# Ledger of designs, part 28: VH-VL binders against Lysosomal-trafficking regulator (mv)

Target 1, 99 residues: Lysosomal-trafficking regulator (mv), of Drosophila melanogaster (Fruit fly) (q9w060r2686to2784)
Amino acid sequence: SLNSQILYNFAAKFLPVDGEIEGEIIITDLKLYFLATYRCRYFNVNCDIANITEIWLKRYQHQETAFEILLDTNKSLFFSLQNADDWKIMREVFCDKIV
Below, E stands for the ipSAE of ESMFold2; O stands for the ipSAE of OpenDDE; V2 stands for 0.75 times the mean of E and O plus 0.25 times the DockQ between their complexes.

## First folded at step 19 (VH-VL; framework fv_diridavumab)

Design f1 (from y5 with heavy chain H99W; at its last look DockQ between E and O 0.40; V2 from the best seeds 0.00; counts 0 for: pae E 6.2 > 2)
Fold by ESMFold2, look of step 19:
Structure f1 (fold): chain C 99 residues (1-99), chain A 121 residues (1-121), chain B 111 residues (1-111)
Amino acid sequence: as target 1 above (99 residues)
Amino acid sequence: EVQLVESGAEVKKPGSSVKVSCKASGYTFTYYAIAWVRQAPGQGPEWMGGIIPWFDTPKYAQKFQGRVTITADDFAGTVYMELSSLRSEDTAMYYCARWSLYTGDEAFDIWGKGTTVTVSS
Amino acid sequence: QSVLTQPPSVSAAPGQKVTISCSGSSSNIGNDYVSWYQQLPGTAPKLLIYDNNKRPSGIPDRFSGSKSGTSATLGITGLQTGDEANYYCGTWDSSTDAGVVFGGGTKLTVL
């Protein structure tokens, strides 16, 4: 009954403490995904948008292109977007969640 | 210093279950995959599955699907592997091993010393 | 049989060189990166080679790796008695049952 449609995709890096994982963020009507490159075969990052409690705008490498997503489990995900225009769009899409 | 330490050796009866732990230290536990690899005496390694603790989504080898459960406890810095319906063929050394993410290249760069699980009557 | 095929054993004298082969298929070695592991008697495996031909820090350059088609090769030069061990290749297999696969191992004897 429910159809998930891709609304946006953004070139992005997922930022674990010890490195960077290149990929893209895909946003549907219900979920946020990060699709890594061929590397990191165990890697599967997604969350229901409904489970996102807060989004914090961040700098990465001195650029205002990053955000940190806090989940209802108190885990967080840290991303940097490759494109400042995509970061601006992300702010508009998730304006209700930004702290 | 990066270390992986498995729990102590186990002797089990056929049909029972075993749960082995792997304590990680000296690195950021959350974003590195930890896998379980077993090795029967005189044989090569056999991958059982793994997990990235942050995402709590395990991947299992098909041979073990339905018998193996891999979980992580971020607070304890520990990954667990539980193998059920044990058979004598499950007698092996069980290793935990870290999957490298630093370079983006896939390999097991850190191994625990291993722990034995013996299945006999 | 292991998905990846290695010779069961190989031997050579100290100072000589040896190669260890690992044969697979297009679902693994043919389209994915190969790693090699050394297992000394009574110890855990240790990474020797990743990404087909790269050495982690601390691995001497007398260990080398290469890949051609669906086969990979570990080369060891300047053999030392301390190199006596089992050697395993490993890679990702992307077939229906996707996962990590290892070779059955090659025992290197230095005589």
Scores: ipSAE 0.041, ipTM 0.706, lowest interface PAE 6.2, mean pLDDT 85
Fold by OpenDDE, look of step 19:
Structure f1 (fold): chain C 99 residues (1-99), chain A 121 residues (1-121), chain B 111 residues (1-111)
Amino acid sequence: as target 1 above (99 residues)
Amino acid sequence: EVQLVESGAEVKKPGSSVKVSCKASGYTFTYYAIAWVRQAPGQGPEWMGGIIPWFDTPKYAQKFQGRVTITADDFAGTVYMELSSLRSEDTAMYYCARWSLYTGDEAFDIWGKGTTVTVSS
Amino acid sequence: QSVLTQPPSVSAAPGQKVTISCSGSSSNIGNDYVSWYQQLPGTAPKLLIYDNNKRPSGIPDRFSGSKSGTSATLGITGLQTGDEANYYCGTWDSSTDAGVVFGGGTKLTVL
């Protein structure tokens, strides 16, 4: 559930180890959400921004559109943004966490 | 071959905990959620909860809230279900089952063979 | 006691047609896709129908599903002795306790 003010909305792909899932990233003042475009009541990423330790800029399919979020739980989330402009915005928003 | 392989039968005392494993193979693990469904003798299936392995976001039936924990090892392709504070009425066959994230909401197309959990004094 | 209501039992002779009903409410069958499962004695449930009326690969067209309003129906034509089993409907319930719900099951006897 979204209980914070939405700041940004990006078309994105979630990139697990063995595939990709289309959806959107929603950034609020407190959280980062990923919502898949298909109907799945379970399928979302709910990440507290405060729990993000590092963000690594990455390439996906030879394009500089991806990034990996490292969490304090030692887990990571790998995303690719469909729009280059959104990727630039993401870098600005999370500049303090980008390594 | 697509299959879900569950751990062996368990015999437990009341008040104890049981942890059942479900190893998935033969398909892209990330594109399916895994649910736990139990069935007491002579009864119908009862959904306990489920998880999307990569997201580690389990959802539980209200009946089991606070007593069940579902986890996943994404690299091992294994999902776990731990049920605590066991009671005699928890005696049942425990199934893991997958459903596609892309199709048919919560239609379970592949089932494990089940794990018998017996709770007795 | 089950959220979805099924008749406890149905029976027919080989070659005949049977239907199994599944009654719910606006918070489950009324809003979501219905699936059907066959469970043979001593085995895990097997998916027969998903998305109200779709058959997985390997399921013969003797099995059919339909949904109208808050009710769903499983149809079995050309009944065979091997069809003797328990059948369960299932769907998502979006009420206060959101989750997967099953019917109480229907025992099909082939006479």
Scores: ipSAE 0.478, ipTM 0.871, lowest interface PAE 1.2, mean pLDDT 92
ESMFold2 (binder alone), look of step 19: mean pLDDT 89; pTM 0.923

Design f2 (from y5 with heavy chain L101F; at its last look DockQ between E and O 0.35; V2 from the best seeds 0.00; counts 0 for: pae E 4.2 > 2)
Fold by OpenDDE, look of step 19:
Structure f2 (fold): chain C 99 residues (1-99), chain A 121 residues (1-121), chain B 111 residues (1-111)
Amino acid sequence: as target 1 above (99 residues)
Amino acid sequence: EVQLVESGAEVKKPGSSVKVSCKASGYTFTYYAIAWVRQAPGQGPEWMGGIIPWFDTPKYAQKFQGRVTITADDFAGTVYMELSSLRSEDTAMYYCARHSFYTGDEAFDIWGKGTTVTVSS
Amino acid sequence: QSVLTQPPSVSAAPGQKVTISCSGSSSNIGNDYVSWYQQLPGTAPKLLIYDNNKRPSGIPDRFSGSKSGTSATLGITGLQTGDEANYYCGTWDSSTDAGVVFGGGTKLTVL
């Protein structure tokens, strides 16, 4: 499903309302993917970067390591990054979408 | 207590659509999928598809692609299965089942009581 | 028609042991964990075995599972009249039509 060149790879947690899932965020020139560390057959978390309307920087567990992606479908994806360096890179890459 | 409560029996005409609901409670939704499995009279179970509620990305069996729609109301803890263009061969018991996948375990460990859907002229 | 193949029926007397086979291919049983389900008349299926050989809480140890190559086996010892039911194997198939697949089922009769 990765049909474009990988630009970035971040250790991350996907944060649904009632839990957290460890994995990695993969950013290509066109897409943002989340791959869970464990095999999950029912879903593939991905979005077109073009469909991202806003990104909100958030706190997770009292640390400024999380962000919420708002999509044009009125859906959102909430993530937390494991590494401070990745957080910096993420902010630079998506600076034009950060509110 | 973990439980799946399905909506009531349905009687439909050919060509119509049916929407069955499955209310899940008693566990963390994030770590389980809700799958739909039907069983025609005298037949074995047949997997139709499934969804992890908070991810809202359903997966469908090829056989039902384009005819089945699985959705979730995360706040209500309810998953829906809509089957369109109903045929007589769609007459079956329709189960929702919790499909574990977290920690590597994969199985349908909790089942609803089933919803009978009858398609007849 | 079923992707996984089971014998249509097996039978034994109370107290005896029975085995139910489930045959698949490299894209399903050969690649993924097998689960087994018991379905009593008029009821929903019930999980008996998952991950080839693990028992959920509440399932007695007289139920066992094993897997070798592209085949799986359900074992039932100390057969009881209450074990009379249909049994289904299931697993994930990673072929072109990826999804959960079930066996055709085995009707167990307690003589």
Scores: ipSAE 0.383, ipTM 0.847, lowest interface PAE 1.3, mean pLDDT 92
Fold by ESMFold2, look of step 19:
Structure f2 (fold): chain C 99 residues (1-99), chain A 121 residues (1-121), chain B 111 residues (1-111)
Amino acid sequence: as target 1 above (99 residues)
Amino acid sequence: EVQLVESGAEVKKPGSSVKVSCKASGYTFTYYAIAWVRQAPGQGPEWMGGIIPWFDTPKYAQKFQGRVTITADDFAGTVYMELSSLRSEDTAMYYCARHSFYTGDEAFDIWGKGTTVTVSS
Amino acid sequence: QSVLTQPPSVSAAPGQKVTISCSGSSSNIGNDYVSWYQQLPGTAPKLLIYDNNKRPSGIPDRFSGSKSGTSATLGITGLQTGDEANYYCGTWDSSTDAGVVFGGGTKLTVL
């Protein structure tokens, strides 16, 4: 199924207010997932891409490697990618949502 | 200072339900898992389940599946646990506990003082 | 019937060392990290050890942990009368979605 087809995967950190969670962003044609790489079995992130309303490009640790995703539920997700090349790809993938 | 404060002790009849609250303070509530762990007199702790408030998807121990409901209220900074169809064996001290990203999801770095639920009559 | 097996009691004199064992299986200790808790009389459990052998801030280095195969060990040196407590191991059990599991506890008596 196209819903299970992985289009992109990026090494990433999910950035809660007072921590970092290492993991991987996985993008399909309809969904964005974050899968933590360490033992965090409560941590299960996915959302429909259609529910993303805005994306803000951000810096993290002095690098242009981060973005903040605003959902239609008024929640946001803050991620940093491992490098600028992946960040540029992410920017292209979601260009229609970038503010 | 990070604190977890459970609601007051309760006495219940068999067959009823109890709902216990856990007020969290001193940290960013949304991303840390809060779990409920109970302990009957003279016994070891027993994990009942937990939730990360941001994801609002609780996980339950198989033993309690169908009897326990764990929810979170981000505005109130509070996690709730409701246990239904109470039996005398549910008499125990009930704790809420938090794990951090660095202690792993198998360990709890902060515990409340606990609250007693007594099922009798 | 705890998933993790601990001796029911241990004892030692002040200033001595004690070890407390915790025996599990490949679905828990053998594949996951072990934590240890101290529960003083009338109090909540307190985290002593996480990630098999790490101490949270405020836990003195006379508490130590180790893991080998499907077994874990808590070590306590320089015993004090204030160490009289119940001690529990804990870990994640991946079989049948059991979640976090704990041992039945070990009562430490300081003679």
Scores: ipSAE 0.147, ipTM 0.737, lowest interface PAE 4.2, mean pLDDT 86
ESMFold2 (binder alone), look of step 19: mean pLDDT 89; pTM 0.927

Design f3 (at its last look DockQ between E and O 0.34; V2 from the best seeds 0.00; counts 0 for: pae E 5.1 > 2, SAP .51 > .496)
Fold by OpenDDE, look of step 19:
Structure f3 (fold): chain C 99 residues (1-99), chain A 120 residues (1-120), chain B 111 residues (1-111)
Amino acid sequence: as target 1 above (99 residues)
Amino acid sequence: EVQLVESGAEVKKPGSSVKVSCKASGYTFTYYAIAWVRQAPGQGPEWMGGIIPWFDTPKYAQKFQGRVTITADDFAGTVYMELSSLRSEDTAMYYCARHSLYGDYAFDIWGKGTTVTVSS
Amino acid sequence: QSVLTQPPSVSAAPGQKVTISCSGSSSNIGNDYVSWYQQLPGTAPKLLIYDNNKRPSGIPDRFSGSKSGTSATLGITGLQTGDEANYYCGTWDSSTDAGVVFGGGTKLTVL
């Protein structure tokens, strides 16, 4: 349901409590999507950017490459980016939500 | 112990709605998906849909699109399935089943099932 | 009518080996992992095999799974009377109407 304009795509890992899923983050004007590229072929993650309340910068595997998205439902999404350049872009795009 | 406990048997009239609950315990509720699978008498399992409680994102089989609603209550550790506009062919055993978020659609934990009977 | 095709029934004597086939297409078995379920009379299905050939804890190594192309196979060696049940294969179908699909089931009779 990628019906909005794609602005960015990042190689990323989705980090649930007990594992990791490789894929890509797709950022549109309205939504953030995570599409799994290995193992998981369905149940992709998506959220409205408008529902993002805060973004916390995090470490993953001792690297400053991860971030946690807090939603207005009090649920969170934990991601790690694989490219340093993408990390920089992510910070710029969501600067108003980073705490 | 990991288990899924479903609500009791239901007897419904055609055209009515039924809501079945599935309470999960013994594991981290939000990090597994719960699917609903029904089985009519003498038939094989039929996937209806599922939800990832963490994301509150349901997916539905096309066959039931518009007629089934799957929801989750994180606090209660419970998933619900509501089926509307019931027909006699909806008479079946309704199971909830758990599967992983890691692309696994293998259902490793099943409820005991809820019998739903639709009759005039 | 099931998306995945299984033989309606198989039978063998105790101690023998049986195989149950599951035939699909490129949009399901050809593209995703296959799971197998055992359903004893009056009970819910039980997971036997996941990821084509892996056994959950508690499942004896008498049960095995394999996949090739658009087909999967469940193998049962050292057949026991308690193995008499219905067996179903399942996988994800990525076609237009994407979702979990099951086989029609195979009734295993222990002679």
Scores: ipSAE 0.090, ipTM 0.785, lowest interface PAE 3.6, mean pLDDT 90
Fold by ESMFold2, look of step 19:
Structure f3 (fold): chain C 99 residues (1-99), chain A 120 residues (1-120), chain B 111 residues (1-111)
Amino acid sequence: as target 1 above (99 residues)
Amino acid sequence: EVQLVESGAEVKKPGSSVKVSCKASGYTFTYYAIAWVRQAPGQGPEWMGGIIPWFDTPKYAQKFQGRVTITADDFAGTVYMELSSLRSEDTAMYYCARHSLYGDYAFDIWGKGTTVTVSS
Amino acid sequence: QSVLTQPPSVSAAPGQKVTISCSGSSSNIGNDYVSWYQQLPGTAPKLLIYDNNKRPSGIPDRFSGSKSGTSATLGITGLQTGDEANYYCGTWDSSTDAGVVFGGGTKLTVL
């Protein structure tokens, strides 16, 4: 419908270099968000989907359930999805950006 | 070794502002939250706010909203806290502290603190 | 006023056990994880317990934590004179625009 902004909501982990943060990825028509489960109120990731230049498919803990998003600022975001079907949906949603 | 070091002690007049720095080292600066916590003599700690430098997204305690500004400089590995419109009750020890990645709002690393004294 | 209530003081002899309570509400302890801090005289706080009952590396197992409903408890067994300090609980308060909150502290005296 005209008023829907949220398209997808996936259980995920954000993967900093020395840990993992559980939460959810939310995809709208314009933005990607990550909302942490552990109640860190200033830990709120978002980016404009238009600023995503490349997506690299990755393994996490020996499973092909992860991806790394490269932004036009040369920053990257590394996520692992909890559900393999959600990972397949992410591949479809961003197929034009996958390297 | 993970370390947080605040800038030196300051003496300020009422109505002025203070800017305190927190130099982080020994870990990946951009992925951990740094919070500012103050403690007046004889009182418990008081959270003022915090920031995750990677996202440049500060959060402030309601009590300090409008008076506090928290920023980060990724190149310097440093977080800053500026408190404006100083009053005598702002006299306290000011700490920077790191959030534990594995336990929300668990401050696993603390600086030694720096004193801000507000007097006329 | 502090939203987390701790007893102002507690005392016991070396070798004894003490507990320190932290009382809150459904907007904080009842809905979020609790941490505990030790502050020795003249020093910064030090994390003792996170996620209600977990110890960081280097904290001996004579320190323990628990949570029930809207209350949390720090337990210390085998008291030593070096345990004389102030102890604080902390958590997130989800009330409108609140934030991280700490208890007022409990002074432990080892007699």
Scores: ipSAE 0.064, ipTM 0.698, lowest interface PAE 5.1, mean pLDDT 85
ESMFold2 (binder alone), look of step 19: mean pLDDT 89; pTM 0.923

Design f4 (from y5 with light chain N31Y; at its last look DockQ between E and O 0.60; V2 from the best seeds 0.00; counts 0 for: pae E 4.7 > 2)
Fold by ESMFold2, look of step 19:
Structure f4 (fold): chain C 99 residues (1-99), chain A 121 residues (1-121), chain B 111 residues (1-111)
Amino acid sequence: as target 1 above (99 residues)
Amino acid sequence: EVQLVESGAEVKKPGSSVKVSCKASGYTFTYYAIAWVRQAPGQGPEWMGGIIPWFDTPKYAQKFQGRVTITADDFAGTVYMELSSLRSEDTAMYYCARHSLYTGDEAFDIWGKGTTVTVSS
Amino acid sequence: QSVLTQPPSVSAAPGQKVTISCSGSSSNIGYDYVSWYQQLPGTAPKLLIYDNNKRPSGIPDRFSGSKSGTSATLGITGLQTGDEANYYCGTWDSSTDAGVVFGGGTKLTVL
């Protein structure tokens, strides 16, 4: 369709250098968003899927539940999903970007 | 020790611009929002906007949209606020303030000491 | 003036109690959390209360906060001369994309 349609919604953590920010990843046909669950209205991550160059599968706390998204701006976003089922779906949806 | 330090006081002419810096130290700079709040003599605080340095995505109060620019330099641990088209009513104390991602985006737990911007001919 | 209304001043003797009100609307206090700040003369504001009624570390329990409907209240018991300051409420206002809004302030005098 011509409008952004929500395709997936995953419970997730954004993983800055020394913390965890709980929230959710929302995937539409054009964008990937992260929305924190705490009241932080500044913390609105969104990026065009077309600007994602690579996705690297990662471990977090010894579990294969994480991924790192590399953007064309040389900035990385590091996320952990709540469970392996969601991580498997992410792997399948973005298989052409996974290294 | 967590601290925020604004740049020195400035005297400006009407119609010019000013750029104030806020150097943060003692915490992980990139994921805490820093806001700019000003206070004219005898008045209450006024929120101008803020930024999360990691995402480099500023948010501005509607009153200042188009006149204010907030940026972050992650390497320097510094946030900047530039206010253009200065008027005499922009004379105020300017603070940078940090809010915690855990307490809500209306609560500022660390404040700088402030810096004066005076607009006079 | 601001969208949040506070009395301009209050006073009481040492050891007594005062309350400071903050009146807002459904687009701010009615739906969002309230914070309170103390500003001593010549200093920056200091956070006293967040999330309506919680105290940061180092703030004694003689400072309290509450809200009901579209109004919030700061309570101060056991008044000390060091409590003379301006007090501000703050919250998020969603009605105009204004962001954080503050009250006009209440000057507390300890006589």
Scores: ipSAE 0.101, ipTM 0.716, lowest interface PAE 4.7, mean pLDDT 85
Fold by OpenDDE, look of step 19:
Structure f4 (fold): chain C 99 residues (1-99), chain A 121 residues (1-121), chain B 111 residues (1-111)
Amino acid sequence: as target 1 above (99 residues)
Amino acid sequence: EVQLVESGAEVKKPGSSVKVSCKASGYTFTYYAIAWVRQAPGQGPEWMGGIIPWFDTPKYAQKFQGRVTITADDFAGTVYMELSSLRSEDTAMYYCARHSLYTGDEAFDIWGKGTTVTVSS
Amino acid sequence: QSVLTQPPSVSAAPGQKVTISCSGSSSNIGYDYVSWYQQLPGTAPKLLIYDNNKRPSGIPDRFSGSKSGTSATLGITGLQTGDEANYYCGTWDSSTDAGVVFGGGTKLTVL
């Protein structure tokens, strides 16, 4: 559930080790959400931005469109953004966490 | 080889609880949803709920809401299902099954061999 | 009491073709993809068809699936004695967050 004001909405792919899931990243003032486009009822990415320790910019499919979010739980989330402009915006929004 | 190994058969009294385990191996455990599906004698499968270990937010069938608890241990590669307030109609084979990650949550591509739970006074 | 409706039984001789129907509603088959499972006696269900008509690796092309409206069909050609089993359809039901639902099952007898 979204209980904060939506600031950004990016078309994105969640990238598990052996595949990809299409959806969207929703960024609020406090949280980062990922919502799968369809048929992924268990997926509920709900991260407090405060719990993000580092963000690593990554390549996916030879394109500079991806990034990995490291959480204080030692877990990570790997995403790819479909739009280059969104990727630039993401870098600006999370500039303080980008390593 | 991808496989799901479930714990042994259980015999329980009415009103008690049972906890069944499902150990997954042969694949990346974290992002695949594991569901529990039971089957009473002579009946078809019945979905109880499921969980993706990474998200650790289970989803339950309304029928079992409040009586079933599904948990995951990422380090052990194991998912658990606890069913409380057991009654005779809970007697069934309990399967854990892996959802097909990339083809939707409506299909199960890997199944355990099942755990027989018998509830009798 | 199954959400999806299947015929209780079908039968045919070896080498013949059989079809198994699965009827649902707009909240399940009409809304999501259908999968099919084979369950041999004393074993766990085995995935035969997913996404209405796709076969997992290892499933022979004798097995086929189709979907139209709120109904789905499993087709088995070149029937073999080893095909004698119970077959279940399944899908996701969106009504009241019901989750995965299955048919009541069809017992296939090879004559």
Scores: ipSAE 0.464, ipTM 0.860, lowest interface PAE 1.0, mean pLDDT 93
ESMFold2 (binder alone), look of step 19: mean pLDDT 89; pTM 0.924

